# VHH binders against q3afa8: the designs that were tried, part 31

Target 1, 265 residues: q3afa8
Amino acid sequence: MDKASLGIGIFDSGVGGVTVLKELINLLPGENFYYLGDTAHVPYGSKSKEELLILGDAIIRFFLKLGVKMVVFACNTSSAITLPILKERYPVLMEGMLEPLRKNMPAKAKVGVLATEATVKSGLYQKKLMETNKFQEVYMIACPQYVPLIEKGIVSGKEVEEATREYFEPLLKEEVRDVVLGCTHYPFLTETIQKLYPKIQVIDPAAYVAREVYRKLKENKLLGENGGKVQFYVTGDEKSLKNLGSLYLGYNIDRVQKIDLEVIV
Short names: E, the ipSAE of ESMFold2; O, the ipSAE of OpenDDE; V2, 0.75 times the mean of E and O plus 0.25 times the DockQ between their complexes.

## First folded at step 16 (VHH)

Design v4 (framework vhh_nb_b201; at its last look DockQ between E and O 0.96; V2 from the best seeds 0.83)
Fold by ESMFold2, look of step 16:
Structure v4 (fold): chain B 265 residues (1-265), chain A 126 residues (1-126)
Amino acid sequence: as target 1 above (265 residues)
Amino acid sequence: QVQLQESGGGLVQAGGSLRLSCAASGFTFSSYAMGWYRQAPGKEREFVATITSGGNTYYADSVKGRFTISRDNAKNTVYLQMNSLKPEDTAVYYCARVAVFTYYGSRIYPEAFDYWGQGTQVTVSS
């Protein structure tokens, strides 16, 4: 069996991972992708390490049955907590949200991070950024208005712009020029942010993830050809993936397969 | 490598003033935010004041209007001028290098991680 022809598994607790999927499709158009949103078990941010490991194990085993050469953890919580452990349990290549950012982000005196309140309260982004020793001042901005607006399909216009001006006020005061999108939903807002603040470099970690996936596949002689297929799976509700996912990807997600994870307790 | 050394603490009567200093070395002082935190007996360490590398200042509500943080980048020193002192200001005051500024709307939570001084005692008598 030619391992290079195997697919790439991508998972998130919900629909946010489609922003990583979009970057992967664009950079690696010859690869086959399996996207899983674990919507029956969302949210991941309040789950224990043990619970996340049980779910992560089940997700990786699901992908292995489909035939994958790599698993992408398109979830910041899972990337930080479970990936280092699950990497030791399985020989399949893995990549997450945090190490590509840490590896590829250049050193800057100041960096801003837009994130959900849950992500800010978890401490994950702050800690991982500080561990790099690349930044002297990190500005974490909780953005509670963003996800509700994006879920309604509102990614531009007056209400988004007003929320964005509010969130960016402290960043402008401290002359922050580099801003990380710390939620997988926020890439929907990149065009609006860049219109308001053309001098600010908006950094989507998903782009770094795609680049590191490419590098790992190339290094391991696993780059595929003649692919281009994307298959979508959920463990629960599929409506957000079909609506928000289609909006972001720019094409209609017609078929989503509902599956049950084989959880071992 | 990073060294932070506080000085200027002592005993003062209520309504009095003290000026704390923190001498810093082992890093490019002008590129980092600095701050003061305090810990009263039996309480958790709490934020007092911070000054960013750009010179912007932020204060805990309990000290706003009474305390002033400042910095002298030529001397690698951050200061805390404490006026109108109250008995509840009694604590060990720690200098820290502040790395993270977290915003929830208008509220700001400056956070230090690994770089703290050894502390200086401030005691305010009634």
Scores: ipSAE 0.743, ipTM 0.908, lowest interface PAE 0.5, mean pLDDT 90
Fold by OpenDDE, look of step 16:
Structure v4 (fold): chain B 265 residues (1-265), chain A 126 residues (1-126)
Amino acid sequence: as target 1 above (265 residues)
Amino acid sequence: QVQLQESGGGLVQAGGSLRLSCAASGFTFSSYAMGWYRQAPGKEREFVATITSGGNTYYADSVKGRFTISRDNAKNTVYLQMNSLKPEDTAVYYCARVAVFTYYGSRIYPEAFDYWGQGTQVTVSS
């Protein structure tokens, strides 16, 4: 069986991962993709490591059953906590949200990071960034208003702008010029952010992820040639994926298959 | 090799003043934020003050209005002027290179990333 003809699995706890999917589709038009939103178990940020591993194992098994040559962790929490463990358990290529950025992002004196409260509180993101020695100052901004707005389809207008002004105030004060989107939902707000702050370089980790995926596939001679298909799966509610996913991808997601993860307790 | 060395600690009466200094070496001093922390006996280390590379300053609520952090980039030194000292200010004071600033709404949490001095003892008598 030509492994190069196999698809790429992408998963997130919800709809945020579609921002990563978009980048992958753009850079890898010859690939087929399987997107899984684990909406039955969202949010991941409040779960224990053990719980996340149980879910992670089930997700990887799901993808392996479908036949994939690579799995992309389009979830910051899973990228930080479970990916390092799962990559050792299964003989499939894996990539996450953090390592591509860490590896390939150019050095900057100052960097801002917009992230969820849970991500900021964990301390893992900033720790990993600092381990690279690429930054002298990291400004972590908790953005609790963003995900609720985005999930409602509010990606522009007064509410988003006001929240953004609040979050960027400390960054502007410190003359930060580079701002990382530390949540997979946040790329929905890129246009709004750029409108408000045209001099700020907004950095989407998804672009780095896509490039790293390409690199790994190429190195392993696994690049696809006849792809272009995307299949969508959810474990719970599909509404958010259909609505927000369609909005971000620029086409209607008409078919979403509901699945049950075989969780082994 | 990053090195931080504190000085200026000592015994002082309540209401008195001290000026701490921290000499830094082994890195481009002007490119980094610096800060002061303190640890009292039986307590956890706590943030006192920080100054960013841009010169912005932040203070713990307990020392606002009394302490002033400053820096001299030409001398690779950060200072902590402590006025109106109280017995509760008694602690070992540590200099640190501050790398991460975490913002939760109006609250700021400066964090040192594994670069600390040996500390200097400050004792305030009643």
Scores: ipSAE 0.829, ipTM 0.944, lowest interface PAE 0.4, mean pLDDT 94
ESMFold2 (binder alone), look of step 16: mean pLDDT 83; pTM 0.843

Design v5 (framework vhh_nb_b201; at its last look DockQ between E and O 0.88; V2 from the best seeds 0.80)
Fold by ESMFold2, look of step 16:
Structure v5 (fold): chain B 265 residues (1-265), chain A 126 residues (1-126)
Amino acid sequence: as target 1 above (265 residues)
Amino acid sequence: QVQLQESGGGLVQAGGSLRLSCAASGFTFSSYAMGWYRQAPGKEREFVATITSGGSTYYADSVKGRFTISRDNAKNTVYLQMNSLKPEDTAVYYCARVAVFTYYGSRIYPEAEDYWGQGTQVTVSS
């Protein structure tokens, strides 16, 4: 069977992974994508490692049934906590948010990272960045207000601006000019962040992820011209995906299939 | 090769003062945040103070107001001035490069690189 004709699975806890999907569609327009938002279990940033592993296992099995040549962990929390373990359980190619950032981020004296509490608490994101020797001072900012606001469709206005000012205060104090969006939801806030801080370079790792996905598929002779279809799935509410997801992608998401994950303990 | 040499420890009475020094070599000292950590017997190593490459300082609550971190980039040296010493300050003190500053709201957690020298013993008698 021709593995190059298989699709690419992409998952996130909610709408956030659409920011990675957009970059993948732009770079790999001939590939077929299966997007899963695990909206019954969002937010992932507050979940335990054990919960995330159970969900991740179920998600990979779902994608394997659809027929995929690669699974993209479009969730920074899942990439930090579960990908290293799940990679050892399944032979399918996997890519997440951390390794492409590590490989493609240029050396900088100072870098800021906005991330979920779970990502920050894991210590794995920080450790991965320190191991590169590309950064002399890394400023990790836990942003617990962001994903809940974004999933409600609140991406601008006073609530977001107040949270953003709080999160950026230490970055401004230390004159940090390069800030990584360490959660796939956070690109929805880019306009608000840049309005408040036009001199800060906001770095969305999604483009790096797309580049590394392309490189891995090319290297393994898995690139295909397969029609360029995108199919959308959720486990719960689909409103955020249809509304914010459509706006970000620049086209209407008209069909979203609701599924139940098969959890195996 | 990165080298960090702590000095200035010793025995001191409660209420007294000590000044620790850390001579650094093998890297561009002025470009790195530096810090002091300490480890008492039977306890985990804990953060004491840090100074960023830009000169901002942060302190553990237990030493705030009593300890002052400073640096001399011309001498590649970081200092810890310890005043009003208490028996609870008894520990081996290590200097380190500090690479990560983690913020949970107003809480700050500086994290050193995993390179540790011999340290310098500080003993505070009651």
Scores: ipSAE 0.734, ipTM 0.879, lowest interface PAE 0.5, mean pLDDT 91
Fold by OpenDDE, look of step 16:
Formats: structure tokens, C-alpha cells, sequence
Structure v5 (fold): chain B 265 residues (1-265), chain A 126 residues (1-126)
């Protein structure tokens, strides 16, 4: 069996990971992908490390049964908390949301980060960014309005614009010009943000993730040549994935397979 | 290496004033936010004031209207002018380089890097 012909697993606690999937598809057209939304256990931000590890183990085992050559953690929480542990437990390539950005993002004097309240509160994101010594000032902005709007399919209009103006006020005051999307949902708002603030460089970590995935596959001689298929899986409700996923990917997600991770949380 | 040295502390009567200074070295001072923290006996270290590289200032509620933070980039120095001092202001005051600003709506939480001076004692007598 040619290991290079195996697929790539991508998972998130919800639908946000499709933004990462899109970047991967664009950069890696020769690969097959398995996307898993763990919608039965969302949100991850409120779970303990132990709970996240239980879920993580189950997810990795699921992908291994399918036959993957790599697993992408398209979840900021899992990237920060469980990926460092799980990569030592399983002999499969892994990548997350934080390391590619940390390693490859250019140095900036000031950087803004839009993130969920839970992510900001954890302190892990800003800690990891600061460890790189690439930034003198990091402005972490909790954006509690964004995910609820996005989940409703509201990615433009008055409500999003008003929230955005509120969140960007401190960034503008400090003359921040580089803003990182610290939640996998937030790329849905890129167009709206750019319309409001055309001089701001919006940085999507997903692009860095895709490039790093490419690099790792190439280095290991695991690049696929005959891919192009995407299979979608969920552990709970599929509605958000079908609706928002289709919207973002630009095609209809018709088939979603419901699976049971067989975990006790 | 980053070095911070506080000065200007002392004994003062309630209602009096002090001006603290912090001399910084080992980094491009003008590119960083600076801040003041304090620690009273038996209490945890707490935020007092910060000034961004852009010159924006933020204060703890307990010192708003009484304390003023400023900086002189040419001298690599950050200052804390303390007016209307109260016995509750008694503490060791520390200077820090501030790297992270967290915003929860209207609330701002500055976080200092792990670079601290020896501190300067401020004692306010009743």
C-alpha cells in the first residue's frame, strides 16, 4: 500500500474547521480529505484537559481506522492543549493551528488577535505568540458576538459591522495594522472586515497551516497525486456543517456521515 | 539583557506626592509598552498603570485620577507621578515591560513580561 495515497484527517469541534479545509484543498489538490466535526461535544473551550484528551484519543483512533497519513487539528483549543500530547502517543504526522503561524509569521511590532472569549481567557494563545519574540505588543480582543452571528449565517450587514467596529476600536487607537484571526470561524468575516478596514492586513492562520502541511508531506515523500475527494463526518448535529460549510466551500455538502466516537465524557 | 531599575520611593504623609522613575536598558525602549505594578505585604502583586509604545495610558481603578504614568523615550525612562497618596498605596512598586493587552469589552488587562526590577518601597503614613 502506497502511504502517499492515504488521506488527510481534519477535525474541529464544529464547523469552523472548514475554513482550514478550504485552504488545504486549494494548496493540496492531489490529496483526499476526511473532515470530522465533533458537534456532539462542542464547545471545547469549556472542557478540561482530561476531557479533551479523551476526545482527542478517540478522534485520532477514528482517523487511523480510516487510514490517514496525517491529522490536522483545525481547532485552536486542541492545538494548544492536546496536540503536544497526542503527537507523542500516535505514530502519525500531526499539525495544528498555532505552530505554523508562530514559526512562519513575520515579525511585527504590534499585532492584534481576534479570538473567542474562552481562548483569550485561557492565556495560551498570547503566551505562545510571545514566546517567539516576534512581537513587542500583542492586543488580544475577545469577540463574543462573532461565533453566534456566524452560526446563524450572518457574515455581513449591520450587526457584524457594528461588532467589528467595537472590536477594532482599540486596535485602531494603537495603530495596529496586522490582525490575526484567532478562531477558525472568523475567516467567514474576512470580506466584511476588509471592507471596513482596507488598510488592515487580516491574517488567517489556515494559510500557514496549509503551507506547513505541504512542507511536512513533501519532506516525508507523502504528497498525493490522485486525490480531490472530501468526506464529511459529524458526531452530532450536521445542520451547521451542511449550511455553513457549503457556504464557505462554495459547493453543496450533500453527504455527511454521523459517527460515534464511543467516548465517555 | 533586559534590565529595569526603579527609584524615587520613600516615606510620605497621606495626601503627599511621590514621583517614581524606572530606567530601562537592554532593548529598544520606544518599541515597548511599560507599566507599574505594586505589591503590599501579604497581598499579591497588582497592576497600577501602563503606557503603550504609542502613548496610550491605562490605570487601575484604585489610582485613577491620582496617578499619572509617562515616558521619556530619549532617556529610556518611565515615570509614575503619584499624588494624593493614601496609606493603602503603601507597597513595593515594580516597573515592567508590558507585552499583552487583553480587551473584554471596555475592560483592559495589561500583562507584564517576566522582567522585573528590584522595586522601590513606597510608604504612606496616616
Amino acid sequence: as target 1 above (265 residues)
Amino acid sequence: QVQLQESGGGLVQAGGSLRLSCAASGFTFSSYAMGWYRQAPGKEREFVATITSGGSTYYADSVKGRFTISRDNAKNTVYLQMNSLKPEDTAVYYCARVAVFTYYGSRIYPEAEDYWGQGTQVTVSS
Scores: ipSAE 0.819, ipTM 0.938, lowest interface PAE 0.4, mean pLDDT 94
ESMFold2 (binder alone), look of step 16: mean pLDDT 85; pTM 0.855

Design v6 (framework vhh_7xy4_2; at its last look DockQ between E and O 0.82; V2 from the best seeds 0.00; counts 0 for: pae E 3.0 > 2)
Fold by OpenDDE, look of step 16:
Structure v6 (fold): chain B 265 residues (1-265), chain A 127 residues (1-127)
Amino acid sequence: as target 1 above (265 residues)
Amino acid sequence: QLQLVESGGGLVQPGGSLRLSCAASGFTFSSYAMAWVRQPHGKGLEYIATITGSGGSTYYSDSVKGRFTISRDNAKNTLYLQMNSLKPEDTAMYYCARVAVFTYYGSRIYPEAFDYKGQGTQVTVSS
């Protein structure tokens, strides 16, 4: 069996991970992908470390059973909390949302980070960014209005613009010019943000993730050549994935397989 | 190397005033927000005042608002804390700190982390 012909697993607690999938597809057209939305257990931000690890183990086992050569944690929470542990438990390449950005993002005096309230409150994101010594100041902005709007398919218009103006006010005041999207949902709003603030450099971590995935596969001689397939899985409701996923990917997601994670308590 | 050196602490009676200074060196002072933090004996660190690099914005904890004033002189690389109407509860070791992380919840802003602080200066308010 040619290990390079195996697929890449991508998971998120919900549909936000499709933004990462899109970047991976664009950069790695020779790869097959398995996307898993753990919609039965969303949100991850309110769960304990122990709970997240239980789910993480089940997810990794699921991918291993399918036969993957790499697993991408397209979830900020899991990237920060469980990835460091799980990578030691399983003999499969892994990558997350945080490390590629931390390692490869250019140094900036000031950086803004748009994130969910839960992410901001956890303190993990800003902690990891500051550990790199690439930034003098980090401005964490809680954006509680964004995910609800996006989940409704509202990615432009008055409501999004008003919320955006509110969130960017302190960034503008402090002359921040680089803004990281600290939630995998937020790339849906990139166009709207750029229209409002054309001088702001919007940074999507997904691009860094894709490049890092490529690097790791190449280094390990695991780049695929005959891929192009994407299979979608969910653990709960599929509606959000079908609707928002289709919207973002630019094609209709017609087939989603519902699975039951074998959770070991 | 980076240095922050506090001065101006001492013993003062309730209702009295003190002015703390912090001399900064080893970095571009005006590029960084600065804060005063304090630590009462047996307690954790408390952020009490923050000022942006330019000095254009200041923030205060509720515990010192209206009594304390944070300011800076970027030409002298110096941070100040004017403390008026001092109370026994203000007794603590006071540190100047370089602010690294701001957190925003709506209209509210919080200095969340600093990457460096000085050796501190003791302030004691007692009759």
Scores: ipSAE 0.331, ipTM 0.658, lowest interface PAE 0.7, mean pLDDT 91
Fold by ESMFold2, look of step 16:
Structure v6 (fold): chain B 265 residues (1-265), chain A 127 residues (1-127)
Amino acid sequence: as target 1 above (265 residues)
Amino acid sequence: QLQLVESGGGLVQPGGSLRLSCAASGFTFSSYAMAWVRQPHGKGLEYIATITGSGGSTYYSDSVKGRFTISRDNAKNTLYLQMNSLKPEDTAMYYCARVAVFTYYGSRIYPEAFDYKGQGTQVTVSS
């Protein structure tokens, strides 16, 4: 009867969704969360639309079995391709990475975006930012060193600082003061960036996702009253979640349940 | 109303020089990066040169680097392209464009998107 006591499902192809989870936990401490990293099927960026729909459908059904009132697509690919379709198939509330960014970015003359080479080539962030009409200039910075360093657990120190100085050089030269973290891994680096450049406003899209989740739950009278639990699931390797996820959350993730998704052909 | 008006085109001999101008109005010129793009007859737009709003950074395509110089006078709201050592391959319609998106790979900057382009000025390089 009390749908507000149901949990919130969050999924990503890997560990990146933890950066969204952290923001959700901080903003919504009264909610229960189920985090799923679909590590058996990573990378999502190389899969067809049909494959992504099959996986997304299975993930939503898994979350519905657990008892959720909302599913968060903490994956840019799934948010763009599958969320609009899957939203029509299920009455559960859904939120992704793209619309919160579009809705919540503050107006600025100049904005920088740190992104992977693949993200820059996709045109995804550029397109969404330009559609807002909030920016005069967008500076996309391809950051090929970041993900390898972060995957090794290196989020501070000389190696990261030197890479960060290289990436920020063009932004500082053009007096860009507002910088978007355009990859789900990059929030792991926020402290290092702020140490080097205290005058830079770091914008983490994960915070916008959390705000939109809050707004949707409030509008539907579904804010939780007695939560605070987080359950972790993977479909394959759990190493990255336990290592990188624990580092980011600031406590050990000691229990991760491995599951098999039930796909329908 | 945003407006970009190019001028200074014409017929020149190979090895010659031209200076193109672009008068800008309807927006705060000094706040925007600007570019020159060209369109050879029957072909698509081709990147030539870009300059940041302050004039602090300039970038050139490999096809014109060392021969062309982009500059701006923010007090006069005017963009310039000095073209030296002109070749027949430089024959095209030349457009002034307002840059909206820059992309950086390995510290090199590339303009990736333009949100406005002028009417153009023709440059013809022939014997």
Scores: ipSAE 0.325, ipTM 0.691, lowest interface PAE 3.0, mean pLDDT 87
ESMFold2 (binder alone), look of step 16: mean pLDDT 88; pTM 0.884

## First folded at step 18 (VHH; framework vhh_nb_b201)

Design w1 (at its last look DockQ between E and O 0.93; V2 from the best seeds 0.79)
Fold by ESMFold2, look of step 18:
Structure w1 (fold): chain B 265 residues (1-265), chain A 125 residues (1-125)
Amino acid sequence: as target 1 above (265 residues)
Amino acid sequence: QVQLQESGGGLVQAGGSLRLSCAASGFTFSSYAMGWYRQAPGKEREFVATITSGGSTYYADSVKGRFTISRDNAKNTVYLQMNSLKPEDTAVYYCARVAVFTYYGSRIYPEFDYWGQGTQVTVSS
């Protein structure tokens, strides 16, 4: 009955969607959030379109049972492959990772993207940036040292600064001023990067997602007022969500519910 | 409409030199990276050389020291000077506009969004 009081569902194949969740909590303090990490079915990048649609359908039905007004696809693969199709199947609002980036980045001659080797290989960021026609040169930087350092809790100091100087060398040489954080871990490094390179604009796509979620809720008169609750769910292992998710959010994720997705063949 | 027109190909003796040109139109040439790739008979296309909008140059290992890429922004033209040619350099050479540079450490993998019709280079033994 009162759709504005319904929650917002957020999903990813694992912990990555916490970057979106953090921005949403900060921007939308009146909302209730349900976070699902589909850890039983990682990695999403290796699955067929049909498999991803089956999983996405089950995830949306799970969120609908919880009572949501919006589903956020906090997975780049799911955003590209399944969101356009599932949007036509369900009346609930949906938002993903790539359209907010497309909509909100200003036109620039050059843009850099820091990413894991796996993300670079996927091609998703460069493809979506090129589709905008906003950029003449896209610089993808594989950053293999970052995740190991962040997982050890090392987000500042000499070791991370040396890695950062190495990764930024080609960006500085080509005078790139706008750098996208293309990995779920990298927002922890924003302060270090900005300390080293204060004239570089560090762009976290999660902030754009939160902005577009706010815009869609406002346009549809669905902004909540008395929320503030966050509930966490996984389909398999919860270790990464509790460890990395807690570090990123700045508080402990103590309660995680394990669920089984209801798949329809 | 983006247009890339290669010229300067032909038959050349091993050890000789050849200069390829590519005239570009339909976009702001000085704002884009440009490059060359080639495809030999029965082989996949391979990167040869690229030059960024800022003038930085990168080469495939197989051509380093023998080939030089350059650009003339006033003429909207990119060049490939090919020296000390070998029979293995025989291929169709394509001019391309480069949209993406991917860095794995010091290795660079350019990706092209527009390319020309190609010009044949044949190096006789």
Scores: ipSAE 0.650, ipTM 0.861, lowest interface PAE 0.7, mean pLDDT 88
Fold by OpenDDE, look of step 18:
Structure w1 (fold): chain B 265 residues (1-265), chain A 125 residues (1-125)
Amino acid sequence: as target 1 above (265 residues)
Amino acid sequence: QVQLQESGGGLVQAGGSLRLSCAASGFTFSSYAMGWYRQAPGKEREFVATITSGGSTYYADSVKGRFTISRDNAKNTVYLQMNSLKPEDTAVYYCARVAVFTYYGSRIYPEFDYWGQGTQVTVSS
């Protein structure tokens, strides 16, 4: 079997990963995709490294069983914590949310990062950004209201706008013009944010991820030519994926297959 | 190489004043936020004050209204004017380059990537 004809696996703890999937589909129309939402184990941000590794191993094995040529970690937590370890364990191309951004984003004196409380508290994201020496000041903004609103399907309106104004206040005060979406859910709010702040450059890491995936596939002569299929999988509840995923992707997700991860303890 | 050198510390009576200075070199001073933190014997290091590259200032609650942070970009120097000093202010004061500002609602947490050797401030009763 031509390895280039194999699919690309994408996983997240829930619906956030569809924002990455959308970018990948747009840039890589010749590829087939397997999307896995690990909804049975959400949230990832509160889990230990050991727990995340156990899940990560199970997820990679799942994708390998399906036959993939690459796995995309569409989860910031997994990208930061487990990807560096798992890439050494399995002979399959891997990519995450953070490294493509770190590698390819332009230098700026100031940068804002919108992220979950868990991400901000971990300190890993800002540490990784600072290691690039591309920034003099990094403004990390915890956005605890965003994910709950998005999960309810609220991506516009008064509540989102009010939260946004609160979160952007320090950024505006410091004249920050570049703002990174540090959570895979947050692209749902891009339109709302841009409406409020048209002069702010909103940076979605998903775009960088897609380009890096393309680069890696090309370098390895693994670009597909006859793709276009997307298969959706979940480990738990499928409602969020069906509803919000459909909304974001612009078509109805009718078929979601429920699976059980083979967890090895 | 980034270098930060503090000066201006010393012994002062309660209610007195001191002005600390920090001379910076090895980086584009005007492009970075600067700050001060302090550590008393047997205590953890604590944030005192910070000033962003844009000139915004933030203070610990314990020093608000008494301390003032400022900077002179032409001299690559950050200052800490300390008024109405208290015995509780006794500590080694460190100059720092601030690289990250973390916001949790109204709370701000500055993170430093470089700091100096410190200057001793002693406030007697």
Scores: ipSAE 0.839, ipTM 0.944, lowest interface PAE 0.4, mean pLDDT 94
ESMFold2 (binder alone), look of step 18: mean pLDDT 88; pTM 0.883

